# VH-VL binders against Transcription elongation factor GreA (greA): the designs that were tried, part 13

Target 1, 156 residues: Transcription elongation factor GreA (greA), of Dehalococcoides mccartyi (q3z8e7)
Amino acid sequence: MVEKIPMTASGYKKLEDELSTLKVKRIDVIEEMRLAAMDKDMRENAPYHAAKEQRGQIEGRIKEIEHELKYADVSEYTDTNTSKVNMGSTVKLRDPKNGECCTYTLVSPKEIEPLKGKISASSPIGKAVFNRNKGEQIEIEVPSGTLQYIIEDISF
Key: E = the ipSAE of ESMFold2; O = the ipSAE of ESMFold2 at other seeds; V2 = 0.75 times the mean of E and O plus 0.25 times the DockQ between their complexes.

## First folded at step 3 (VH-VL)

Design u16 (from lb6 with light chain L97T Q98H T99W; framework fv_libivirumab)
Fold by ESMFold2-Fast, scan of step 3:
Structure u16 (fold): chain C 156 residues (1-156), chain A 121 residues (1-121), chain B 112 residues (1-112)
Amino acid sequence: as target 1 above (156 residues)
Amino acid sequence: QVQLVESGGGVVRPGRSLRLSCAASGFTFSNYAINWVRQAPGKGLEWVAIIWYDGSKTYYRDSVKGRFTISRDDSKNTLYLQMNSLRTEDTAVYYCARDHPYTIFGAFDIWGLGTTVTVSS
Amino acid sequence: DIVMTQSPLSLSVTPGEPASISCRSSQSLLYSNGYNYLDWYLQKPGHSPQLLIYLGSYRASGVPDRFSGSGSGTEYTLKISRVEAEDVGVYYCMQGTHWPYTFGQGTKLEIK
């Protein structure tokens, strides 16, 4: 797939670490399967079936992580004036006409709840703020017209 | 905590006027567009009017244009609907409904309990 | 104006059975920003309307997961996987893509 998956540098690192751990565990489970299959009656070989099931779970998770890492779009938050919005960021928006408006957090698909301020990076608000710096002006297109905000604060 | 409370309804004759109020509490009133929605006895919901968060834009259903005026007083956290030249077809329960900040989501997440307007001869 | 048409206009269901309500719009509700501006509201007898689903498929706070919304463009569906007695009332769809905002006629849900 061509689509990118936004994530923080720390999130990417955690996925790399998990992948490394799973690859080691995969070696161990394959060896357990080999030893269990050796000189066993397959009909009642509970250790073999348990190891085979565990391998299936490990392989599934490895494929998931490899996909996420392959299509990752990595951003890094900093606590300076050049801090950028990325996945996991909480963004405070100020309406230049009316003052402080709204707070939104960029979350994963399962966590999306727009009325509670939890949005995706691909939402209208998410697209407008993603990879922007504190102090930048953004515009959001809605049926009633175009809304404009200033990114007042970015936090993780 | 977050509430909208309507008032000002009553029984009036055709051609008269009424002013409805909607008192808001528990949220920053000035950050929200607010709507009036009505419901005639035994009928469905009918959208009436909207006022933008800063009062710069208003919009009305065609049947009330020129007769109804929506306004807001952010210092009092109150929305108004001035209803002139009332007709029997305006008989309804009138609700105010909060449109999430600046109409970004177009969803009415908070509603009042309604105030009843009866226009009869 | 965008015309919203609901079907059925009434249905009776046995508790625990599923229910499905359709909402069709005279023009697409998929706005250029990618949102489907369609909401579902429930009005229980003697009560004010309450938000169930917004932007086509997102569940409002406190709404049970037995309620789900789907659809895009001109065709939308509200599904209740297991109807409960507290679900009785009139269901309305509303479009927020263009002013004036418009509601469907309402669908009355009754328990058998």
Scores: ipSAE 0.514, ipTM 0.784, lowest interface PAE 2.4, mean pLDDT 86

Design u18 (from lb6, 23 letters changed; framework fv_mogamulizumab)
Fold by ESMFold2-Fast, scan of step 3:
Structure u18 (fold): chain C 156 residues (1-156), chain A 121 residues (1-121), chain B 112 residues (1-112)
Amino acid sequence: as target 1 above (156 residues)
Amino acid sequence: EVQLVESGGDLVQPGRSLRLSCAASGFTFSNYAMSWVRQAPGKGLEWVATIWYDGSKTYYPDSVKGRFTISRDNAKNSLYLQMNSLRVEDTALYYCARDHPYTIFGAFDIWGQGTLVTVSS
Amino acid sequence: DVLMTQSPLSLPVTPGEPASISCRSSQSLLYSNGYNYLEWYLQKPGQSPQLLIYLGSYRASGVPDRFSGSGSGTDFTLKISRVEAEDVGVYYCMQGLQTPYTFGQGTKVEIK
């Protein structure tokens, strides 16, 4: 059974760019291995062994990215429907007590960067906002206590 | 662009008071919890105080509780540390640090260059 | 208080080689929300500390991908896949789960 991998259009593009870069690096490393292998003693060939290890890492990452791209579900995250929070949504949260706002975007696992406001749907904030409507009040549990916010805006 | 600049460090005698300031620029100051972290000469890092984004909550270790008070002025993008009853062991470089918004993640992602406080007779 | 213990305290490395630093906490840093409240900081000679890793494994903005954080609960590791001259400095782990927030004693990384 094939499971689709949800991701944003920008996440897909980043994976394509990474794959392109890795394929170029793979060519270079294969050439390094070939040149090193022309030495008489492979047992003591440190450059060959280093290049072989690097090739293994590159091949592993290429295989992983190709799998992610093959089974990517990009359209789910590019929906322009802003009535409910979904993957790819940018959510503006307002603290009802002091009026302060903060903004978070729900992104795929490869794009997560919490300090820049890019969070997963499985994060504490993501779980609290996912599938909610504008105007709803949510609660987020953190070590310092429970934070309360109102979903002020939803955009893509 | 994003910067924190500390000031107010001085040479003071034990038992005296000193107020440190931190000027923030390049970000929305009122969205971030702020902290003070100190480092004694040749020693490691020690957390000193944290204040919530709106000033409603403050946190201290026992070593400074009752003597130090952290405060902020969001209109002036400024953080303060009032240090009373100073002790020789308070001698350190004092850093201002930005904490993640609303202390959700607790990470100090931006640091100032520090201001030196020397408590000596 | 949560005690943070780093190992080794001194780590001389040859440029291009990998480096690994361990950090252990006296109590679990895994919160009920699923996050490990563990950070890694680097202080280069004469400079202020800078954030490398937060929430156990996420790289801070501008941090090279040769740095990675792993672990959960009480045992954490910072890895540098290929150490460069600019990576010299003192590395600190820190827990942000509960006050008082506490740092490890630091690991000094220097070139052989």
Scores: ipSAE 0.016, ipTM 0.590, lowest interface PAE 8.7, mean pLDDT 83

Design u3 (from lb6 with heavy chain N31K A33G; framework fv_libivirumab)
Fold by ESMFold2-Fast, scan of step 3:
Structure u3 (fold): chain C 156 residues (1-156), chain A 121 residues (1-121), chain B 112 residues (1-112)
Amino acid sequence: as target 1 above (156 residues)
Amino acid sequence: QVQLVESGGGVVRPGRSLRLSCAASGFTFSKYGINWVRQAPGKGLEWVAIIWYDGSKTYYRDSVKGRFTISRDDSKNTLYLQMNSLRTEDTAVYYCARDHPYTIFGAFDIWGLGTTVTVSS
Amino acid sequence: DIVMTQSPLSLSVTPGEPASISCRSSQSLLYSNGYNYLDWYLQKPGHSPQLLIYLGSYRASGVPDRFSGSGSGTEYTLKISRVEAEDVGVYYCMQGLQTPYTFGQGTKLEIK
């Protein structure tokens, strides 16, 4: 396939582990086929045919996993709901010049009170912090210039 | 309780000086810009001066520039207005008012009770 | 300097009826960040000014929902849906876009 297959590092490892398990099982099934074929009565050799079918299933799954691993696009997934600013988040901003902090909560339109730290996502502060991570620097544009802050903490 | 209390007003002759004080309580004084606003008897409100939260910037109404100096002492939670070369037109009630230049909101949310300055012969 | 003009300069309202005050600025108060840098203040007789509305439309803490601010650019309106006796005083708009910060001339609201 031309397209990459998205997966987590955990998912990739799970596929590697499954592949290893199937390769061991393949050895066992080949041995079962050999032992079944040694039976004197081959007229209705159900164990041989069952083992051969099982081998076919194992080979098919191995091929599928090898294809998935070959075209895997591995990404590290993080919980964005706890790590990034969203609606309902309380954000602590620190001024890097003097160390002073201020706290803002992103609220719905009916609850907006900027002087109490309750702001909308569409406000200047809201726009600057929305979808940002702890530790990022942000800029807020005001008539007298640009204010710079560091996102010190995000709580929900 | 959040409060601003002005003091230092009085009656002086033209050309004299007065120093007004504004004592802050109930909030972290160093985080806020503070303004002086005056009101002549029977007249409207007139902005006089501002000092930023960190003391780095001060701005004045043109008619008082060079005569008035705004300053702050954060260790005492106190704002000052040094008024030199006073004129009869400076007669007014002087209010200090808290502002939010640091927080981007230019709202005067807390006002003092005012102190009266009368400049007359 | 930005010039702020209020209308009307005086308003007499029967209790329970609505009131509307206009504020016009000599240049736009809508900044590129999306905020309108206009506030509304109320000064009751013998009292300090108090914040009613900031950044064009946000109601200050403790301010009744009968007060609302609207507008953008150079045209702003403060509305009181049902005037009460405690609403008597002088209303001021103010621009916070650039120094010198400037107030409108004030609108005196009285009860009939």
Scores: ipSAE 0.359, ipTM 0.690, lowest interface PAE 3.5, mean pLDDT 85

Design u5 (from lb6 with heavy chain K57N T58K; framework fv_libivirumab)
Fold by ESMFold2-Fast, scan of step 3:
Structure u5 (fold): chain C 156 residues (1-156), chain A 121 residues (1-121), chain B 112 residues (1-112)
Amino acid sequence: as target 1 above (156 residues)
Amino acid sequence: QVQLVESGGGVVRPGRSLRLSCAASGFTFSNYAINWVRQAPGKGLEWVAIIWYDGSNKYYRDSVKGRFTISRDDSKNTLYLQMNSLRTEDTAVYYCARDHPYTIFGAFDIWGLGTTVTVSS
Amino acid sequence: DIVMTQSPLSLSVTPGEPASISCRSSQSLLYSNGYNYLDWYLQKPGHSPQLLIYLGSYRASGVPDRFSGSGSGTEYTLKISRVEAEDVGVYYCMQGLQTPYTFGQGTKLEIK
């Protein structure tokens, strides 16, 4: 069982565009390897080894993008629909006990940096706020207990 | 710049007291849980205590319970560790370390430079 | 208390070569929310500890991409793809799942 990867239509399109660019680069690098291999001295063929390493990097990235696209769960989120928390939304949370807490932005998998407030929709905070409205009280389960916040603001 | 600065260390005899301070700057102090971590000479890291962002929860290592008290003064952006009935095994460099608010991430992303406590007879 | 065990306790590496450090917990650090509450810290000689990896695999701000963390449950690994001289120090894993928070005994990384 493979879990779906939430992302915006824009994020999906960026991955498709990157994949297309990488496939073109792959053709060029394969040709570079072929030309380098035609050199009669293959003992320490630096251009060949450099091209081979570059091809490895390109293939790795292509495989990664193809995995993300295959398991993508795409939503048509727009900056004109700010009434509910969606991918790309920036959410300001208020702690009813302490006052102001934290701001989090729901981002695509490659942009996740929890300590900088960039979180996945599948993260504990992301799941709790996703598709919620401004003013709603939410609960987040963590090892030390259950935390309560109020969604104070939603922006894109 | 986000920064933590410890002070209050010194040399004392067993059974005496010291109060350590940790001054925070460059961030909203009241939003973060802060930890005390110590390191005996030539030894590894040892967690001592935590105080939650709102001061509501405090947890201690068993060996310091009843002797050490962690507290905070958010109006001064300062964390404290009151150390009573000091023992030779409390000899260490004491660091304060910032935890993510509400223990969601559990990461000590900012550390102070440390203050040295020596308990000897 | 959760016991953290590191292996090896010391490691000597030629610059440019990879290094790998393991950390085992006495109970699972994978919480019901999907996070692995395991951090990696580096303490360079004469310096305070610094965060390298948190929640099992996320790289801290400013940490080079040659550092990576992997694992889940009770088995975790810190990898350095190409060791540099500035990587010398003692590496610690720590569990943040429950208090008391506990550190591994440390792994000393030296350059040959």
Scores: ipSAE 0.345, ipTM 0.718, lowest interface PAE 3.9, mean pLDDT 85

Design u9 (from lb6 with light chain S32R; framework fv_libivirumab)
Fold by ESMFold2-Fast, scan of step 3:
Structure u9 (fold): chain C 156 residues (1-156), chain A 121 residues (1-121), chain B 112 residues (1-112)
Amino acid sequence: as target 1 above (156 residues)
Amino acid sequence: QVQLVESGGGVVRPGRSLRLSCAASGFTFSNYAINWVRQAPGKGLEWVAIIWYDGSKTYYRDSVKGRFTISRDDSKNTLYLQMNSLRTEDTAVYYCARDHPYTIFGAFDIWGLGTTVTVSS
Amino acid sequence: DIVMTQSPLSLSVTPGEPASISCRSSQSLLYRNGYNYLDWYLQKPGHSPQLLIYLGSYRASGVPDRFSGSGSGTEYTLKISRVEAEDVGVYYCMQGLQTPYTFGQGTKLEIK
């Protein structure tokens, strides 16, 4: 069975927009190839070879986006599922002793930047918060000990 | 802009004391563990001490334990290193470095410019 | 204490060519939470150290994609796919698994 690709509605729209832009660019590059081919010698025609390579890159990206859109699962990331932490959720954690700590967003693999608070669901923090409700207490295990937080807010 | 600025370095004789400061700006200081790291002239990096975000835990390199004390004043966004009984081996540039919570402590993502401590006789 | 060993201790590279630095730890840096507690830092001449790679393989913000980190357990590698003049400096690995945190000896990268 083909695995679904989780994404937000905005992420899906961005891919649709990119696909539209690439399809237009493809038309232009095909025309560039045609015009360059009118030159006297095609074998050592640098503009023709450059346009041909560019077309290959465009076709590859179009195929990738079409695959992602075909197997996209947008329904998992709608406002209908806001009661629990899910992919695309932004979670605000509070230290119950000292006040507010940290904000984390659960993102897809290509968007992971832990220093910016963008983490995977399989990370230690991601595992601790996934499918949890606002107000729940969680524990995160690190080499220096166990960290305790309360889920203060969940947004999408 | 996120920034750490060290101060308090100088030239001192063996057995004397110095207090280093590290002023933080551009981020919520109280959310971060902060480290002191030193580098002797022409040598590599050497970790010195860490203080936890809430001040509840401190850890030290064995060679400075009992002589150095790390502390913080979150109301002033400032980290301190009290250095007592200084030895010639403590001569180094001292950096403060932020230990980032999003990596669950494991990345020194912001470093100061360093302050120079020279212990000579 | 965990001992960190780097190899080589110096590299001289022609601009545009790749470079590779190895780091070995005396015990595994893979913690049971799934993270490898190994960072890479660069210190350019006259500058403070800067973070390049953290938790084994994640690239710090602003670090070019020509830098990559790999490895797990006791063996780690920092790779630069195309060395540029601005990459000159001393590279350090560091383990953050347990105190005292320990650095490797450093690897000096120079341009030919």
Scores: ipSAE 0.482, ipTM 0.761, lowest interface PAE 2.2, mean pLDDT 87

## First folded at step 4 (VH-VL; framework fv_libivirumab)

Design v1 (from t3 with light chain L97T Q98H T99W; at its last look DockQ between E and O 0.01; V2 from the best seeds 0.00; counts 0 for: pae O 10.6 > 2, placed apart)
Fold by ESMFold2 at other seeds, look of step 4:
Structure v1 (fold): chain C 156 residues (1-156), chain A 119 residues (1-119), chain B 112 residues (1-112)
Amino acid sequence: as target 1 above (156 residues)
Amino acid sequence: QVQLVESGGGVVRPGRSLRLSCAASGFTFSNYAINWVRQAPGKGLEWVAIIWYDGSKTYYRDSVKGRFTISRDDSKNTLYLQMNSLRTEDTAVYYCAREYTIFGAFDIWGLGTTVTVSS
Amino acid sequence: DIVMTQSPLSLSVTPGEPASISCRSSQSLLYSNGYNYLDWYLQKPGHSPQLLIYLGSYRASGVPDRFSGSGSGTEYTLKISRVEAEDVGVYYCMQGTHWPYTFGQGTKLEIK
């Protein structure tokens, strides 16, 4: 059993673009290896060894991306515009005690930008809001205690 | 489908000429050195000649040097072996073979074409 | 020319048993870049040769892992851990370190 990898459609697209770029670079590096290996007179074939190291890194990254794409769970592929908080949702949370609001967007681990409110579904806030409806009261466990919020709005 | 296909074999008398062709498909022909290897009836393998990817270098076994000429036409994805002054000891199946590491490692072989030199 | 000497020249093996073929070169095959340019090929009856091992120990694509190559310098070995019926044919070593490229005499592998 392999764990699914949640991501947004834009995250999936970025991986596809990186894969395409790496496949082109792989062709260039393989050609450099072939050309460097044609000279039998070199005591030390530094260009060949450098290209071999580059190829190893490129092949490893390609393997990683192909795995991630194969097991991707793209939220915008499924029913992403449901009434529940989901991957790719932007949620507005209201503190019922004072009316203060904050806004977060659920993104894949590679797209996290905390200062812009882009958080993972596995963060304390992400766990609390995932799969919840507008109007639900949620509790968020933080080191300083338990915070309560109401899901004021959900958008995509 | 990566493939090499030889042609141009036949039966000829000693002293005559024959031209072998090797058609490549399924890979970028101009990136590879290509070899000719032959096998006399009931005998082992014998390397004959190589041409580099850009045609700039050729090497031959001593017994064919001066008589055989290896060449390539990358616009046609075709390797050639011009065989002049043929001798009975040139009788063999001739294979073309793609060189993976440039120093051997013939990873793609043709099916071979038969050359018989008989008086 | 570099002489490549194979031993044995013929071998009869019970299916499932291991087999070992040696190849000795008249000069070291170690090239200045640190590689030994030694190939192993199998020619099945009625077929073209096929590459099994290159650079002494690297398995070619699609070759079963029961084939392995080892050695350096002047002495090299091809091992088949479990011989199968499809392994019958003639095995050749070839050196690519020195001009001209040269093959061993061949080792015929048969099932008994």
Scores: ipSAE 0.007, ipTM 0.493, lowest interface PAE 10.6, mean pLDDT 83
Fold by ESMFold2, look of step 4:
Structure v1 (fold): chain C 156 residues (1-156), chain A 119 residues (1-119), chain B 112 residues (1-112)
Amino acid sequence: as target 1 above (156 residues)
Amino acid sequence: QVQLVESGGGVVRPGRSLRLSCAASGFTFSNYAINWVRQAPGKGLEWVAIIWYDGSKTYYRDSVKGRFTISRDDSKNTLYLQMNSLRTEDTAVYYCAREYTIFGAFDIWGLGTTVTVSS
Amino acid sequence: DIVMTQSPLSLSVTPGEPASISCRSSQSLLYSNGYNYLDWYLQKPGHSPQLLIYLGSYRASGVPDRFSGSGSGTEYTLKISRVEAEDVGVYYCMQGTHWPYTFGQGTKLEIK
């Protein structure tokens, strides 16, 4: 059994782009090794060994990315005016008492930065807003009391 | 850019009053709970009081309850600590600290203002 | 009141070496919303405190990644993977789960 790896659509695309880049670099490094091996004098110096080490690093990273992409748990979502909050959503929360707003984006575990508004779906805010619509009221319990918000806007 | 600046400290005799101010700039003051934290000379940090972001809730440490009153004026972006019936034990540097209520983090601190209570 | 116990209270470290500070609370700091309200602060000599770590493990903006926080419930650790001269000061843990908020007694870090 292999656990799924949560990530945003943007995180998934970043991994795909990195994988494509690495596959091109792998081709270049393999050719560099081939050329170095044709001359035994050149083969026995630093260029050959450097290329061999670089290839090992590239192969390792490719294997890691391919595993992450294979087991990624990503929600693909198209913006509509009726969309519910999902992974990758940015939610604007309005306090009805004073009209002030705060903004949060649901992100993968590796991207969490609460004070910058990047939270997980399993966080208190994430659980309160997940699968909810614009206009719904939510509550978030914290040690100092209960915070009440209205989902003012959902964007992607 | 983002700043908290305390003022109003001074030297007073026991039983007197002082009012501390904390001026906020560079952020939306009404989004944050604000705390007072004090530090006696050569000692550690001690939490004193909090006022919630909308002013609806205040809490105090027991040793100042009934003597100190925390308040906020969001139109002036200013936090206050009214300190009555001061005791020598209240001698400290007083800091105001911004708290993001959901996360509890004191992410911005003022430079502090010194209160000395002595006979 | 929740007692926050730091260990060690004083730490003398050679630059480039690691440092570890523990903080134990007399009650669990896990709140029902799932957060552990445990912060770490550094007070450099002559300065006001600054936030290093919040919610037990999240690094505040601008804090170098050589600082890390871990732990849950009643036991928390701040680690510095490679101490630098600028890290000198007093480190405090603080709990925000229970009223009143309380700080640990502080850990003074100095350079050998």
Scores: ipSAE 0.425, ipTM 0.764, lowest interface PAE 2.9, mean pLDDT 87
ESMFold2 (binder alone), look of step 4: mean pLDDT 94; pTM 0.960

